# Ledger of designs, part 10: VHH binders against Protein SUPPRESSOR OF NIM1 1 (SON1)

Target 1, 370 residues: Protein SUPPRESSOR OF NIM1 1 (SON1), of Arabidopsis thaliana (Mouse-ear cress) (q8ll17)
Amino acid sequence: MALPWELEEDILSRLPPISLVRFRTVSKHWNSLFNDKTFINNHLSRSRPEFIILTNSKIYSVDIIDHNNIDPTIRLHEIPTYDIHSRGTDLNRTIINTCDEFLFYNYRYWDNMTALWNPWLRQVRWIEYANQEFCVFGLGYDNSRPEKVYKILGHLFCHGKVLRDQKVVIYECASDSLRFIDRPEDDDWPITETAKRSNVSLNGNLYWFGCSNYENDEYYIRIFDFSTEDFKPFCLLPCQMSHSTDELVLAVYKGDRFSLLKQCSVTREIGVWVTKERISNDNGNGGEGVEWLKLMTLSKPNLPKLFGTVSYFIYGKTLYMCNGDDETALACIYIVREDVCKKFQIGSGNINCRHCVYTPNLLSLPLFIG

## First folded at step 25 (VHH)

Design i6 (from z1 with H108T)
Fold by ESMFold2, last read:
Structure i6 (fold): chain B 370 residues (1-370), chain A 122 residues (1-122)
Amino acid sequence: as target 1 above (370 residues)
Amino acid sequence: EVQLVESGGGVVQPGGSLRLSCAASGFTFSSYDMSWVRQAPGKGPEWVSSISSSGDRTLYADSVKGRFTISRDNSKNTLYLQMNSLRPEDTALYYCAKETYYDEYGLTFDYSSQGTLVTVSS
């Protein structure tokens, strides 16, 4: 029996994107439905984030299976790499982040390229730039116009120049051109190597940590606003550093908010905060109005010591983390719920794997308009 | 401990050639990009060339492009710099480096060696 239209759509909106992609070939009706903006956005709002893991030669999406909240397991789905290998690129020299709902590949300066990617739709948009000295920090866009104007924030690889005199570089995606902008006079170099791996994309802008007083370990969140092309303070942290080696991780929460994770380097205690409200499209009007809520405190003795690049997300009050094993550095997934920390090792020989959090979706990649 | 030992330097006339070598130990050589850096007397360090970990990509400073060739042999943990058409301004102490970056003081790299001297004299 055929299902009523409304029930059919409700059922389909709860399925994983990989299933919906396969179902496009079943009927013209389903193919049309999965291209409908209302359906796509409803499906996205119900989707759980996943980890994307890059090993030396393969890319995986980590599906966490927790049907009855008793004993979660994981399942690795290998993502076909033809989409990103079509130009002969080397996975060993990539770092992945996101730009909004899309994967963003940060290739090292030797490759002269970067890309947006939606692996579920098998769509890649390459961005090749002629200047081999250009070093990519991250992708964003001017969201003040109906048509999004995509730009890349970065710098030039400097040959014998004093870095403090270097200007920030903006790459205009539509026109394939580079231009310099000044950096804030009173700040240290804002686009550090650490920030390249840890910045967070939201509403077309990039967010990462700044430090106003290293002696007191006073950190704040800064924004690069791609509409005004300014570095600005965004807000203060909802917590204080206990030690200079404490781990701080910024992440997107529910697609439109931030979460912050702090781990004390001595006790391994983890605190997680989230922003109360959506982060608005008027982006970076100052730190006023950003209110944080403490979501959880975890003090279990079997928590891992986090180090290096950490990816995490929160879903249904469960904390999911990807980091290296604190003894072997091998890639691991940690699932922390109430009194339990469950650990899954992803591989036996892949030290310092690259990873990010990504919410699988059916959104088509944007066109670069100029 | 990371250890880099340069060799192959010497005195040569303008237009001549030299081949520098850098023997690496104390790290997984094939996993890292490598660079050559030089320092002329009385001047700061100057980046010369870089090569990717697999050896499939190279970059050169404009001052040496077309004259110098960087290469590596991952089976021997060795980095090379073939220097042709040498000029007096190539006179410098040459270092190999495992990692390079820039800070407010300029080019910074991991000093793990004493370098090898190249003198190009008329």
Scores: ipSAE 0.013, ipTM 0.344, lowest interface PAE 8.6, mean pLDDT 77
Fold by ESMFold2, last read:
Structure i6 (fold): chain B 370 residues (1-370), chain A 122 residues (1-122)
Amino acid sequence: as target 1 above (370 residues)
Amino acid sequence: EVQLVESGGGVVQPGGSLRLSCAASGFTFSSYDMSWVRQAPGKGPEWVSSISSSGDRTLYADSVKGRFTISRDNSKNTLYLQMNSLRPEDTALYYCAKETYYDEYGLTFDYSSQGTLVTVSS
């Protein structure tokens, strides 16, 4: 007549977040369950990532329906923009990325603000700062303690100045204050505009690519550690660059590891590596001993030529990518495995849109304390 | 095709004023922030001022604050720079730009014209 309690919870934990939000009205028991932290985290651990795509006027979530024995399809869900548009901000002037399981909405310097956002709960936490010259790079937190102390890495806008005069700044979210920190010892500016779009958030820290020797294509992964507030090398790449134009993309794998995608610019062959172990929260045990495993090699005649900003995730043995079509630049989703390469165009006329990977969830936004 | 055409430059004495104009076409002008950039002889480009797409926010280089005023008329697709209390160091070729940013190579901006020359001399 009625399902056993444990079976009911198991079934519910496998449903999409949109369904669970609607189901809150069914009973007090279900409403209470969907606010329970253990249930929410269990649901998240079983969830598949999606692509978030921004046009100049709309935001879409791309749900990929890819079950065994069924041809893959996609489903576009338009996300209401009222929550993030309500302050008069222009979608065309934003960068979207993540911090933990939340969308991080990085506005251009004009707007003096940034935001964390969970669109499925319709929650937005605005971070407004008084200094009009502060340019946001990314959000992180001190992960050396159980209490997360959120900080924003950025710089002051230095019009007409050379890179060596740029100042690195930390914004303290709880106290609403800015302070300067030391720049890295080398001459290269580490927090570039390209890195704002491509950095990866994991365990409260930010990771992105650096190059130690352009003559020999010696690329590495660097970290900004929000606990020690230092820029430092994290680890070497698991692969060699064949050509200077090869595409290289970092992503989070399984929520606690990295994946690395490299495409040879000549052959279009794609290699994907993943880290063997989860990435440590221990500040003193950072990138030493990072071991990579080659997860897949894809050699298909119809692989797209990747360029510009690329978003991807791995689920099972399948590669999911969002990138522009190499002839038209229209936003496309690619689903690639074994001998399958399927392409889905996202709407007509959507050229050069912004995108990121996000796992829909029921997690409430954090409070900024400490 | 994006087109930006600057005008209003000329020769002026120190302490004088000029008003620069930039006629824009080939894009939705009201959707973009706009900037003025200048380049003095033998120097790299220098950002001067920026204005938001709606015109409600402005930003100025320290060297021109209080002397220059940026404005726009979205109904005419035109950007303006009112330049008062001109000094010899303001002598430069002035460009309007659809967007500006700083990268590892310095100031980068999107322009499509030869600019308009301002010369401040006795």
Scores: ipSAE 0.013, ipTM 0.367, lowest interface PAE 7.8, mean pLDDT 78
Fold by ESMFold2, fold request of step 26:
Structure i6 (fold): chain B 370 residues (1-370), chain A 122 residues (1-122)
Amino acid sequence: as target 1 above (370 residues)
Amino acid sequence: EVQLVESGGGVVQPGGSLRLSCAASGFTFSSYDMSWVRQAPGKGPEWVSSISSSGDRTLYADSVKGRFTISRDNSKNTLYLQMNSLRPEDTALYYCAKETYYDEYGLTFDYSSQGTLVTVSS
């Protein structure tokens, strides 16, 4: 039985991208629909985020099945890596993150390449650069015009020198050129290795933590603005550290806001705050800092002690986290809400896995043209 | 459990040579880049050299370039540092490391091993 096309589109917009890719062969109408920008964006807005986990040799997408009054379960989907391996890169040398709705591979020091990737469309865009000392921090773009101008923020590796001697570099993707920019005056090194793993991409800019006073644990959110090409303080945190070993994790919330997770290292209590309003592209939202709302506080006796790189997202009233196990360092997924605290171990050999949050989608990769 | 055991250190006169070895166990050695790091008395750790997992790329600190050679034998799970034309400034405790990076406070690496001491003196 044929459905009205509007109901048909609504149903299709709720299906996983793998199914939609297969369904392209059903008809010309469906094939065209899955290339339509409005449909693709609607599908993205209805999708639950997933965790992407890199092991030494494989990449998995973690699909979490979690519904009302049903015990949560996890399904691993192996993502083919031949798209990435075609250039001879080694997964052991990668840091995975995102740029907007795309996966971004941030390779280690002496590799001369990085990539944007949408594995659901089997699309990869390689970014190769000639300078072997260029170390990639993250990808962004000038968002002051409709035509996005993509750039990579990074630095030159200063063989055996302290971070204060390192130079900040911008790579222009369209022209394949490197240029130096000023680092913050009399400030700590802003693009640390920790920040490379934990920075957050939103509206073409990169955000991560800075610390103005390590003695008092005074932290703030820093921005690198790819339109003006400078480092700025963005806003203060909505919370204070209880202990110097507390965990702080920044994430994108609902695609256009931030969430902040803080765990007390002693009690393991987790607080989550979210920004009240959408983050402005021009950084102007009333001339003051952003406003935060406390979304949840979780105080469960079996909460894990978080450490290192933590990935998380919020869906409904539930916190979903990926982090290593306290004892084994094996990658684990935690599902936490008032009535549930569940742990799933991801494989027995996935020590020191890298991971990020990604919402599978049908968006085509951008072209790097000016 | 990752274990790295350094050896080959000793006392040598200026201009002399030493060959350091690092025996690795508890992980797939051939899958990881490896580094040598040294720490002189009263100083912080200093990165010396790195070698890619396959051995096809090497990097050296300016202070040792042309004098030291890093190598690895993946069939023996062993990392090497050939140190020629040694100077008193090379006196340090030498460590091999599976991961190294810099942060705002300097070089970070695993410090569970004991290292091997190199002393260059007359």
Scores: ipSAE 0.013, ipTM 0.338, lowest interface PAE 8.3, mean pLDDT 78

